# VHH binders against Putative pumilio homolog 16 (APUM16), part 27

Target 1, 332 residues: Putative pumilio homolog 16 (APUM16), of Arabidopsis thaliana (Mouse-ear cress) (q9fie9)
Amino acid sequence: MANNNSFSMSTMFNTIQEILNEEPLTVPSPPSRGGYSLFHIRKAEMDIQRIFNFMTGSEDLKDDISVLDTGTLMWMASLMTSDCDYFMVITTNKNGSKTLQKLMGMSDDMDVFFFEAIMRLFIHVMTDKYASYVTIQGMRVFQQDKRELMYDQILRYACFLAGDQYGCIALNEIITDLDDPYYRDQLLDIVANNALLLSNDAYGNFVVQHVLKLRDSRCTRNIADKLCGYCVELSFKKYGSYIVERLLEAGDVPMATVVLDLLACKTEMLIRLARSEYGNFVVCKALELTNEILTADLFYGLVNRLMPYRHLLHRSPRSKIATILDSMSVPN
Short names: E, the ipSAE of ESMFold2; O, the ipSAE of OpenDDE; V2, 0.75 times the mean of E and O plus 0.25 times the DockQ between their complexes.

## First folded at step 14 (VHH; framework vhh_7nfr_2)

Design r03 (from z03 with S30D K106D H107E Q110Y; at its last look DockQ between E and O 0.21; V2 from the best seeds 0.00; counts 0 for: pae E 3.1 > 2, grease 24.3 > 24.2, placed apart)
Fold by ESMFold2, look of step 14:
Structure r03 (fold): chain B 332 residues (1-332), chain A 124 residues (1-124)
Amino acid sequence: as target 1 above (332 residues)
Amino acid sequence: QVQLQESGGGLVQPGGSLRLSCAASGFTFDDYWMHWVRQAPGEGREWVSSINWYSDSTYYADSVKGRFTIARDNVKNTLYLLMDSLKSDDTAVYYCAARLYPGSYDEFRYYDYWGQGTQVTVSS
């Protein structure tokens, strides 16, 4: 049902206009230590509409946020996060997301408001185009106790996020920034354990690609194990072939795993792979990497299967395979 | 039905300026990293510049830094390349390209969409 979509920007704007019809909120400051019977009243009454206009306006015009006093910033943070709709309207706006990221990390007390809003709305924030970068910024600037709670949520929802168009990008940014071995290893293990499913997913394949680029040998070995038996199938595909090529480059054991998959398929399938748009690069890389004394069995295994079809391979999309085979052939 | 259509190429003198445009349709333009890639006569492809969709971050090959400016308009679904201080080395066909995940800029076979190219010639 198209009209049963999640909350839309026009709906959010309408709710904000209804709020503007109310009397402006007056938010008293907390009592000072000793001496006062009356709460101090802040000079600026922060109308939520004025806060929205400030947060979502041109970022270039807000280069002096640091001149605002801490009390004003604290009440802004409180008001922006006081309602789920307020927070989502700001964070799903490109400029709102960028401006909020500038406010994050300025004060640990202020960050509590942002952290609680992110955690309440975690899935909505992490799967949004712009709001997900607010969470990424929190992972960079929040105090460690908050970051650890966020990592727990990332681990819990990792596969769901990996399959989402924007979630996969956000997850990859978090993987790049994550330097705590305890959380990093667990996250990498989740990706590796689901590598076949993710490699075949429209967005999950980007997470597998990203993790392989980290060159973590344990994680790469685990991915190779999970993809064993599927490398030919993957190598026909644009992003599957990328993943297989990274496994070939990763070390002797992952490389042997891939090459043995190639050798295990029928010769007709191997030739079809070698002539395909993406698979030719996999076969060529396998030949190049196994062309060494310690891997000669693998190299000549491939050559022996390919050599009878050398002339068909010359008609392939300008791959190096035929050239390599020509240099190996006996004259006449 | 994805389409990237470049325009704005032409003949200019050394030291001159030129502005390239690339109109995009058939995909969600503002979800993609956008790129300019060029190919000189008889040469391989050379990555020129890239721009992400979120942070306004721009990236340039060393050969064009300080002379070229990449920009995007996500409302018009249009990519731009402002080329200043042009040299004969800049003579090439300039391609607009899109990639969902940034990767390495020189892995051209993993780019998702390509334009037809527009000729830029820098000559007296």
Scores: ipSAE 0.447, ipTM 0.749, lowest interface PAE 3.1, mean pLDDT 83
Fold by OpenDDE, look of step 14:
Structure r03 (fold): chain B 332 residues (1-332), chain A 124 residues (1-124)
Amino acid sequence: as target 1 above (332 residues)
Amino acid sequence: QVQLQESGGGLVQPGGSLRLSCAASGFTFDDYWMHWVRQAPGEGREWVSSINWYSDSTYYADSVKGRFTIARDNVKNTLYLLMDSLKSDDTAVYYCAARLYPGSYDEFRYYDYWGQGTQVTVSS
C-alpha cells in the first residue's frame, strides 16, 4: 500500500498561507519620527508623490539618478521602504522596478533598506511580474550575507515559486545566475525531488525544462529517477512531452529510463502515445536515439511492439515513426 | 495581424560583423520572449539566442556565445542580433521568433510567431 503522499499543491498553498500569516519578522520599526506637524505630513505626502513620479516616470533615469547626492538617495530609499504598500506600488510598476534595480548596489547602506523590504514582502515580490526582478537584482548586487539570507528564502519557497506564473521565471533567472555550488545544488535538488509535481504543473514544467538544459548530470539523473514510471503519461502533455524528450537526449541512463517506461506500458497506450499530438515526437525520438549498436535491444524492443500496428501509424500524415518502421521491414 | 519582419542580413567576409533587426507588430511585444533561430542550407533549424520579455537576461547557443549579442527595444517593438566575428558556419537564414512562455528554446514547435527570415552569408 504505497502511501502516495501526493504533496498536493493545495498543501503547499496552505503552508504558504500559514507562513504569510506568520507575523512578519519585526523589522525594527524605523525610529518613530516624532509628531510631524501637519506641515511635515504634507511635505511628506508631497515627497511620497514626488518620489513615486521620479521612480515611475521615465525608463531612462540614469542621468537623473546620477545627479542625486548620496544623502538624497538614502532618504529616498528609506522613504520608499518605510511602508510596505508604498514599496509594492513602486516595485510592481514596470518603470519603478527598473529604477529600483538601478539604485540597488549603489550603496551598501541603501541596500539594507531594499533588502529588508524584499525580505518582508518576499513572496509578493517574487510572484510579481516586475517586482521579482528587484529580487533578482538583489541577488546580483547585494553583499554576500544578504544574498545568503535571500537564498534561504528562495530555497524555502522554491516549489511554490516554481508553480507561479512569474515566480518560475524569476527562479529560472536566479538559477542561471547562481555561482555558488552549494546553493545551486540545493536548488537543483529541490527541483529534482519535486520533478513529478513540477513537470505536471502549468508553470513548474518550465523550471524542470530549464534545469534539464543546464545539463547537470546529477540533477538530470535525479529527475529521471523521479519521473520513472510516469514518462508515458507526461508524454501526452504538451510540456511534459518536451521534458521527456529532454531526458531522452540527456544520456544513456535517462534515455533508458524513458524507453523502459515506453516498453513497460500497455500496447494500446504505446500506440495511443505514438499517434498523439505530442507523444508521437517522444516515440519518434526514442526510436531515433536508440538506433545504435549499444542500445539495439531497446530499439528493437520498441520496433517489435510498434510494428504490428504500423498501419495505424501511417494514418498520421507526419508520422516519422511509420517511416522508421518501414525502413526496418525491407528484407535485405 | 501578427508580423515579424527580419532585416539586416547580407554578404559579409569572415571576421566581419552584421546587425540583424526584427520588427514586431500585431501582438504585445513586451509579453513575449524573443528568439533568433537560424537554418543553414540542407540543415535543420538551430536555436541561436533568446531574450526574456523584461530583463536583460540573454541566452546563447554555444556556437555563438561570445560573438553574438541579442537585444530588444520594447518601445520600438524591435529585436536585434549583433553578430561579431562571423564564420562561414554562420551562413544561414536567420529567423526571428516569439514565444509567450519560457522553456526550452530549441523546441521550435512551441514558438508562437515566426518571421520570414533574413539571409546571412559569410564568404571570403
Scores: ipSAE 0.560, ipTM 0.825, lowest interface PAE 1.3, mean pLDDT 88
ESMFold2 (binder alone), look of step 14: mean pLDDT 88; pTM 0.897

## First folded at step 16 (VHH; framework vhh_7nfr_2)

Design q01 (from r02 with S30D; at its last look DockQ between E and O 0.45; V2 from the best seeds 0.00; counts 0 for: pae E 3.1 > 2)
Fold by ESMFold2, look of step 16:
Structure q01 (fold): chain B 332 residues (1-332), chain A 124 residues (1-124)
Amino acid sequence: as target 1 above (332 residues)
Amino acid sequence: QVQLQESGGGLVQPGGSLRLSCAASGFTFDDYWMHWVRQAPGEGREWVSSINWYDDSTYYADSVKGRFTIARDNVKNTLYLLMDSLKSDDTAVYYCAARLYPGDYEHFRHYDYWGQGTQVTVSS
């Protein structure tokens, strides 16, 4: 089954609506006609519908939550987490996610229900547009023992989440909030160790970019080291070129790493890169950033390789490389 | 096929107002950060405003803050820019743009989709 989304919201929603709309079944009656079986089935269906309407309703739920007593809140937490379909329908709704986030952290006993539902459904929650923010909120407000178990799952699935449309966003929020060196360094190391694969991924590149923007010297060095020797290959690719540009901007050592990779390839490859759809931007940025007195060896290394081919580079009107080369003293 | 089509540009006097629209098709509009970017004659592109998909938070360049309002309609897949108190230096081609992941607003080559632009001219 080819499925970019690990859990289909439309399928789950239709299933829940079918359950809520079914006629009650007649169960063999107990000695009493009090309708225990039918009444309780209908009552539970109506109670979850009321909870669903409350959780997914208007953004002005702040006052409603504040006036609910502790018993009602515990009952709601228990019921909405009692079934994976209930939890997912609520948390994949924009307002449901926001409302649940407001409930989290109010009571450690309620948080047990939310934590266990999140862990049971971890991948489904983390790869959903809105439900993933429920996990992020748990990382902020849950007790330390719960947060540590959640970090273990984040580490386990980090690369999978980084390659997911919504998972990469959630992972980046967690990286931003994470200040425990044990988990933070491990997560950053996983990103760095997989930087080559992630850098050319439609979603993983955002995780590498985010980590580079943290300006963590060790992590930036690790990423530069892992990508050393691959900067030309990456620069031919849409997403890879974004990462190489970020490395050029990340500091003098990462910049030198990139430029030395560019200078190490054969001239035919460098010219092909300079004329390519994405690589021209990398070469141009390398020229711009090395055009300083302290990096003159790198700058002129690039210029000397490119200058004999300036006629070809002039035929590439989307590129500023030819303009930079023209500003040098060049015979005709 | 992805399309972003701007409309609502035109000629307006200083102090006047305009409303720009951008009709989007061919992609999941409500998964994207939406942006307005402008380009004055002979100048580079300048980021104007952005609106996210999660909570509809809005962001503005200092040059337009308090005068421009960005809005989105996810039912109609349409982005809007209400421009008030227009000045002559607001004269530009205004582009609608989409970006999947939030990042540096001024890194324009990382934007996923661009419109064709609509001309706004503020003349004395």
Scores: ipSAE 0.438, ipTM 0.727, lowest interface PAE 3.1, mean pLDDT 83
Fold by OpenDDE, look of step 16:
Structure q01 (fold): chain B 332 residues (1-332), chain A 124 residues (1-124)
Amino acid sequence: as target 1 above (332 residues)
Amino acid sequence: QVQLQESGGGLVQPGGSLRLSCAASGFTFDDYWMHWVRQAPGEGREWVSSINWYDDSTYYADSVKGRFTIARDNVKNTLYLLMDSLKSDDTAVYYCAARLYPGDYEHFRHYDYWGQGTQVTVSS
């Protein structure tokens, strides 16, 4: 009795929250704020505000950045990353995130600061609307050793990120940029293994869609396998139907998987699907593709099931299905 | 209520130029990918161009590359399409569309909002 520990996304969220609530490693208390003169504190505060304004004030800071000397840039990078809250304030700002991306890759020494900050706040950054782009940029410009460490984190939290409204976007971009077969395959495997969950998720479905678009045969087959028996249900959904359509288009094996599900379901369900807002496209595509590839058994299987209900299908607006069926009824 | 309203269409000679506008309202314009899609008479929908909400990255169909320019004004909540060197094959109804999440540009069912379209006719 294999305890299929249904790793619910909720459990993952709870675990991550628990991890995030783990007391930050007691960074040794900054040395006692001894007598830094009110002047030094003010200066530091002013610098912080200036940097913030610089980072967030302009969309195009290319010219401004170019005039800054390396020492100044290093100092800025150090200061921006010295405090997690401060880093987050900058990186979660639309312009700030863009400016950070411009700074990233300028020097390996500077990248160390950004890398460390990203790693410290990895989940927070990856699930933020703007900050996630900073991580994406890091994955593009950082040295290989840093990217590998980031990949490890991505792998660790892949399902969580896929289910997040911004994380899913970041994850897709990262997947697209991946040039290392090892990490790419691992991520694809994670997505494929969790295809049913992700396909039914409000955001995870985008990751599945994206992965299918990559046309990795191994991954696509794995996804098809995991969705076997669920294609009809998915086809009723706005995004689920697209996933199923992509599977139909992916090749013979995924196509067959989908069509077999359509053939295996109750006739009432099939007709309901064929008349539904999104399912009609799936059924239509299935008919079209099976007809083209001359998979006669699959095509005629569908036709035979649908033909008795052709009159119902004609009542559906823009029913291509009915047209296909009519073309078959022409007596030679 | 969400509204996308296209304007700027009309009759133009081959080689001419047009500027289409799409006024958006009823949603957070700055959060959406914006798109132009066209439909020629008797043909299906064709993706024309897209612009990113984050960095204003632009994307074009091969058929319009080098001739069309997509732009957005987030302050005015307006999408633009500059069309230069127009050809007879560019004759179509042009639609403005919005999409919150990224995806295949040619998968038109996943667009969240659509305009009514504006007619562009290129004829001598």
Scores: ipSAE 0.795, ipTM 0.901, lowest interface PAE 0.7, mean pLDDT 89
ESMFold2 (binder alone), look of step 16: mean pLDDT 82; pTM 0.839

Design q02 (from r02 with L100F; at its last look DockQ between E and O 0.52; V2 from the best seeds 0.00; counts 0 for: pae E 2.7 > 2)
Fold by OpenDDE, look of step 16:
Structure q02 (fold): chain B 332 residues (1-332), chain A 124 residues (1-124)
Amino acid sequence: as target 1 above (332 residues)
Amino acid sequence: QVQLQESGGGLVQPGGSLRLSCAASGFTFSDYWMHWVRQAPGEGREWVSSINWYDDSTYYADSVKGRFTIARDNVKNTLYLLMDSLKSDDTAVYYCAARFYPGDYEHFRHYDYWGQGTQVTVSS
């Protein structure tokens, strides 16, 4: 009785929250603010506000950044990353995130500050609407050693990120940009291994869709294997149906997997699927592709199951399935 | 209620220009990818162009690349399509569409919102 500990995404979220609530390593408290004159504090506050305004200001900033000397840029980077909250305020701002991306890659020394800040706030940044683009940019422009460390974090939290509203988008971009076969394969394996969970998730399905679009044969096959027996159920769903369609298009093995599921289900279920809002596309595609690519046996299997109910299929508006079936009934 | 309303369509001669507009309401326009899709008579839907919500990156079908320009005004909640050097093959109903998540532009079922469309006819 294999205790299929259904690692509920909720449990993962809770665990991550627990990890995030672990007290940041006590960075030695900056020396007691005691001796800085009110003047120095005000100046520092003013600088913080100025930097914020600069970073979050309108697109005309491109010209301003180019005029700043390296020392000033480094100072700004240092200040922006000196406090996690301050960094988050900038990165979670639409313009701020864009400006940060422009600064990234300008200097290796400066990139150290950004890298450290991203790593410190990795999950928060990756799951934010705008801040996630900063991480994506880091993955593009940072030195290899830093990117590798970031990849390790991505791998560690891949399923969590895939299930997040913005994390899934960031993850897909990162997957697209991956040039290292080692990390790419690992990430694809994680997605494939969790394909059933992710395909049924509100956001994870986008990751599965994206990965299938990459047309990695190994990954696609693995996904097909994991979804074997579940293709019919998925096909009733808006995004699930798309995943199934992608599998149909991916090659002979994934196609066969899907078609076999269609052939194995109850006739009532198949007809229901063929008439459903999303499933009708899956069934139609299956018919089209089996007629061209797969053995005649699979095609005729589907046709034979559907043909007795063609009258029901004709009642569906613009049923392509009915059209296909009618074309088969014409006596040569 | 979510609404996308296209305008600017009409009859134009080959080589002419048109500007389509799509007024959006009932949703956060600035958070969505915006798209133009067209459908010629007797043909299926064809993706035309898309614009990103984050960085305003633009994408075009090969058939319209270099001739059409997509733009958005987030303050006015309006999507635009500038169409230059129009050809007879550009004759179609043009639809404005919105999508929250990025994806395959040709997968029309995943678009969240659609307009009613505006007719563009290119004829001598």
Scores: ipSAE 0.813, ipTM 0.910, lowest interface PAE 0.7, mean pLDDT 89
Fold by ESMFold2, look of step 16:
Structure q02 (fold): chain B 332 residues (1-332), chain A 124 residues (1-124)
Amino acid sequence: as target 1 above (332 residues)
Amino acid sequence: QVQLQESGGGLVQPGGSLRLSCAASGFTFSDYWMHWVRQAPGEGREWVSSINWYDDSTYYADSVKGRFTIARDNVKNTLYLLMDSLKSDDTAVYYCAARFYPGDYEHFRHYDYWGQGTQVTVSS
């Protein structure tokens, strides 16, 4: 038979469901919140089905974690991580993910099992709706040496994760938590170096948006540099326009980069942008932010290009651009 | 077709209670953050409450905290807003909304789907 390590996630789930349908071991009724004797799980009598039921079980079972002894918890950690199928079935379950997160950080010896399982299954965990939060929790509570190895994997797969439906969310949570300048700067540089491709991606745009919200001036400047020449294209798009608006607000250099892009396109394109569903907000913000003495040349550059089309701009819905241009008129 | 359909609005006296419902269809409800946003006559939109898809954590604007309760039922694809201790300032059209990425709750242009709204009026 072929190497089982090459199986897809769907094949892995089917195999686990077949295992879970076998007759379970007998387990005593769980004790009250204060009692341990009724929930004592003998290692020789447990199987993966019992652990699955515990990990994915109701709120009452989750609350009993505090009464379990260290030996029982270590045994559970070793068994649930002993097979990648066991680990994935537990961690892709909503309650299983939440229960595992409560176990993490309780013991460094226990955390080794969780860490090794996460690292073996890194991409599968990071691209899952619920399992990705197990990795996020590990980055919050594991010892520094483990966290550093996990950041190395994050750096390696950053663009792949950013393009994934659930990976982009997990990556953003990790970016939020990241305090170490060595890893933080490298990760932000990877996002910035790929900003154009990510900004045009269905999920990657959320990573660019998130990084800009951090207000890191170096990273924001790097993003502006990589998006130079593309701000008009982006401004026609729902999420691209937001990214461009954030660059306009971020300081003199990012703002100038965007406005010079707007001024560099043909007038017919600028007018089409100014009348568009999303681009009108970009042009309006550019006018508002450059309407100061230090940026007057940029402001009047825009006004001079737009003013001949003021009446056409009045026909655009939701647009404040025509109103701004009207305020520039001084008829006697 | 994506649909968010609100119900449960009406006229109530100050101190009264209402339960709003929002039936969702045409998208994977359990993958989205769900929100309530309101708009008083002549005013802009105001974020009211949100509930995540991950662990159902709930978030509230300061103006409604302690009085309103958001809940979701992923089996019935239904979002709820239980409103207690209603004040005249709560008078508004209440919209159900969905978005993929949590982001800034008040950046309404990035909400993916919107309902038609249901009127809530608090007056004597």
Scores: ipSAE 0.486, ipTM 0.774, lowest interface PAE 2.7, mean pLDDT 84
ESMFold2 (binder alone), look of step 16: mean pLDDT 85; pTM 0.866

Design q03 (from r02 with S30D D104E E106D; at its last look DockQ between E and O 0.45; V2 from the best seeds 0.00; counts 0 for: pae E 2.4 > 2)
Fold by ESMFold2, look of step 16:
Structure q03 (fold): chain B 332 residues (1-332), chain A 124 residues (1-124)
Amino acid sequence: as target 1 above (332 residues)
Amino acid sequence: QVQLQESGGGLVQPGGSLRLSCAASGFTFDDYWMHWVRQAPGEGREWVSSINWYDDSTYYADSVKGRFTIARDNVKNTLYLLMDSLKSDDTAVYYCAARLYPGEYDHFRHYDYWGQGTQVTVSS
């Protein structure tokens, strides 16, 4: 049982091919002085090769950066960002991404080049394994006016990014780092409003899990409301079960929402869930968390539905539900 | 077929050193956070160390900081734990584990892949 299946990889591949295959807005006309243009293109390519070797080079780049003056660094920033392919070759390289992150925030004037390159390539950068961390660094170190423009793009593409293997990771890092309540609340609301679709997505589920981990009461309530009526369905699924567990742990109201969903289904469905690969953990958590005086009605609601089937539950050695039920048995 | 196979455990005197290795196969090793988790006799599991995939940043439990070093080799698909200044409290089975997306380090059910473990014993 791998986390990755053929349908998920096929969908991601098609989406990436669509993004990567987009044509430029215009095809440049050949210059009237073709010889001069070829001469300058060759020189720029030589300089880019040197920059590429520097940016993607070994672990000792810190010493090399500290030797360079600001004029040289500005020249490098200008050349690296002068062509979309140059920028992407550097930032999609593991060392190139790390080195660029070290350059970001050193100078507001240099950061303009990096910001504009990121914005031109926003989707390509945000869905790349390493380049997405360049954007995350920009969100940490750029001037506020640039960060606000980047937040606008994050809000616009949030659901698309959440459904991407690397985009969901980058989005979660941005959610963690967001300190502006205006943008944070809007982003959390987008995630919560789409919680059912995201919870069923191969990558979007990690975004839902992440925002629940923040323990923002408003966001958690909104997610619980959107998932109300779907908790049993989700609990049969690996990542859906993790989300339902997080709701159970999030507070009394989300916990009650989940338990009432469990109690609303037919007994044979609840038993099927309790014996299932993932749902058994949800039922077990629900029993553990409701086993208090203030939630006794929920606890005994579950116990009364499960107790007649205790023998079937004992045949599930990965489950502790039968053990919990045995502790509730009273001699007649 | 996903497999994590630990090696390098054994018996060591207090103050000694060991290097654990974990060979990985059957998944894209360099997309995963890699972890060491240990379990002492009669105790629950304890997270030891983690290393991310994108810049190789390392994270350690307080009980091992400064004594243990985690490293990864994405060419060989191998995770390492260099353990120095070993103490009797370090006696445990050490597990290699993989997780595609980071979460709470002690949420062990949410880890994607586990090795079978290698015994480390620190005694005179």
Scores: ipSAE 0.532, ipTM 0.779, lowest interface PAE 2.4, mean pLDDT 84
Fold by OpenDDE, look of step 16:
Structure q03 (fold): chain B 332 residues (1-332), chain A 124 residues (1-124)
Amino acid sequence: as target 1 above (332 residues)
Amino acid sequence: QVQLQESGGGLVQPGGSLRLSCAASGFTFDDYWMHWVRQAPGEGREWVSSINWYDDSTYYADSVKGRFTIARDNVKNTLYLLMDSLKSDDTAVYYCAARLYPGEYDHFRHYDYWGQGTQVTVSS
């Protein structure tokens, strides 16, 4: 009795929250704010505000950045990353995130500061609307050793990120940029293994769609396997239908998987699907592709099931299905 | 209520230029990818151009690349399409569309909002 521990995304969220609530490693208390004169504190505060304004003020900072000397840039990078809250304030700002991306890759020494900050706040950054782009940029410009460490984190939280409204976007970009077969394959495996869950998720479905677009045969087959028996249900959904269509287009094996699901379901369900807002496209595509590849058994299987209900299908606006069926009824 | 309203269409001679506008309301314009899609008579929908919400990156169909320019004004909640060197094949109804989440540009079912379209006719 294999305890199918249904890894509920909710459990993952709870676990991550628990991890995030784990007491930050006691960074040694900054030395006692001894007698820094009110002047030094004010100066520091002013610097912080200036940097913030610089980072968030204008979209076209390219010229401004170019005039800054390396020492100043290093100092800025150090200061921006010295405090997690301050870093987050900058990176979660639309312009701030863009400016950070411009700074990243300028020098390896500067990148160390950004890398450390990203790693410290990895989940927070990856699930933020703007900050996630900073991580994406890091994955593009950082040295290999840093990227590998980031990949490890991505792998660790891949399912969580896939289910997040911003994380899913970041994850897709990262997957696209991946040039290392090891990490790429691992990520694809994670997505494939969780294809059913992700396909039914509000955001995870985008990751599945994206992965299918990559046309990795191994991954696509694995996804098809995991979605076997669920293609009809998915086809009723806005995004699910697209996933199923992608599978139909992916090759013989994934196509067959989908078509067999269509053939195995109750006739009432098939007709309902064929008339549904999104399912009609799936059924139509299935007919078109099976006809084109001359998989006669699959095609005629579908036709035979649908033909008795052709009159219902004609009532559907823009029913391509009905047209296909009519073309078959022409007596030679 | 969400609304996308196209304008600027009309009759133009080959080689001419047009500027289309799409006024958006009822949603957070700045959060959406914006798109132009066209449909010629008797033909299916064709993706024309897209612009990113984050960095204003622009994308074009091969058929219009180098001739059309997509732009957005987030302050005015308006999408633009500058069309230069128009050809007879550009004759179509042009639609403005919005999408919140990523996807293929030609997957029209995934667009969240659509305008009513504006007619562009290129004829001598």
Scores: ipSAE 0.766, ipTM 0.888, lowest interface PAE 0.8, mean pLDDT 89
ESMFold2 (binder alone), look of step 16: mean pLDDT 81; pTM 0.825

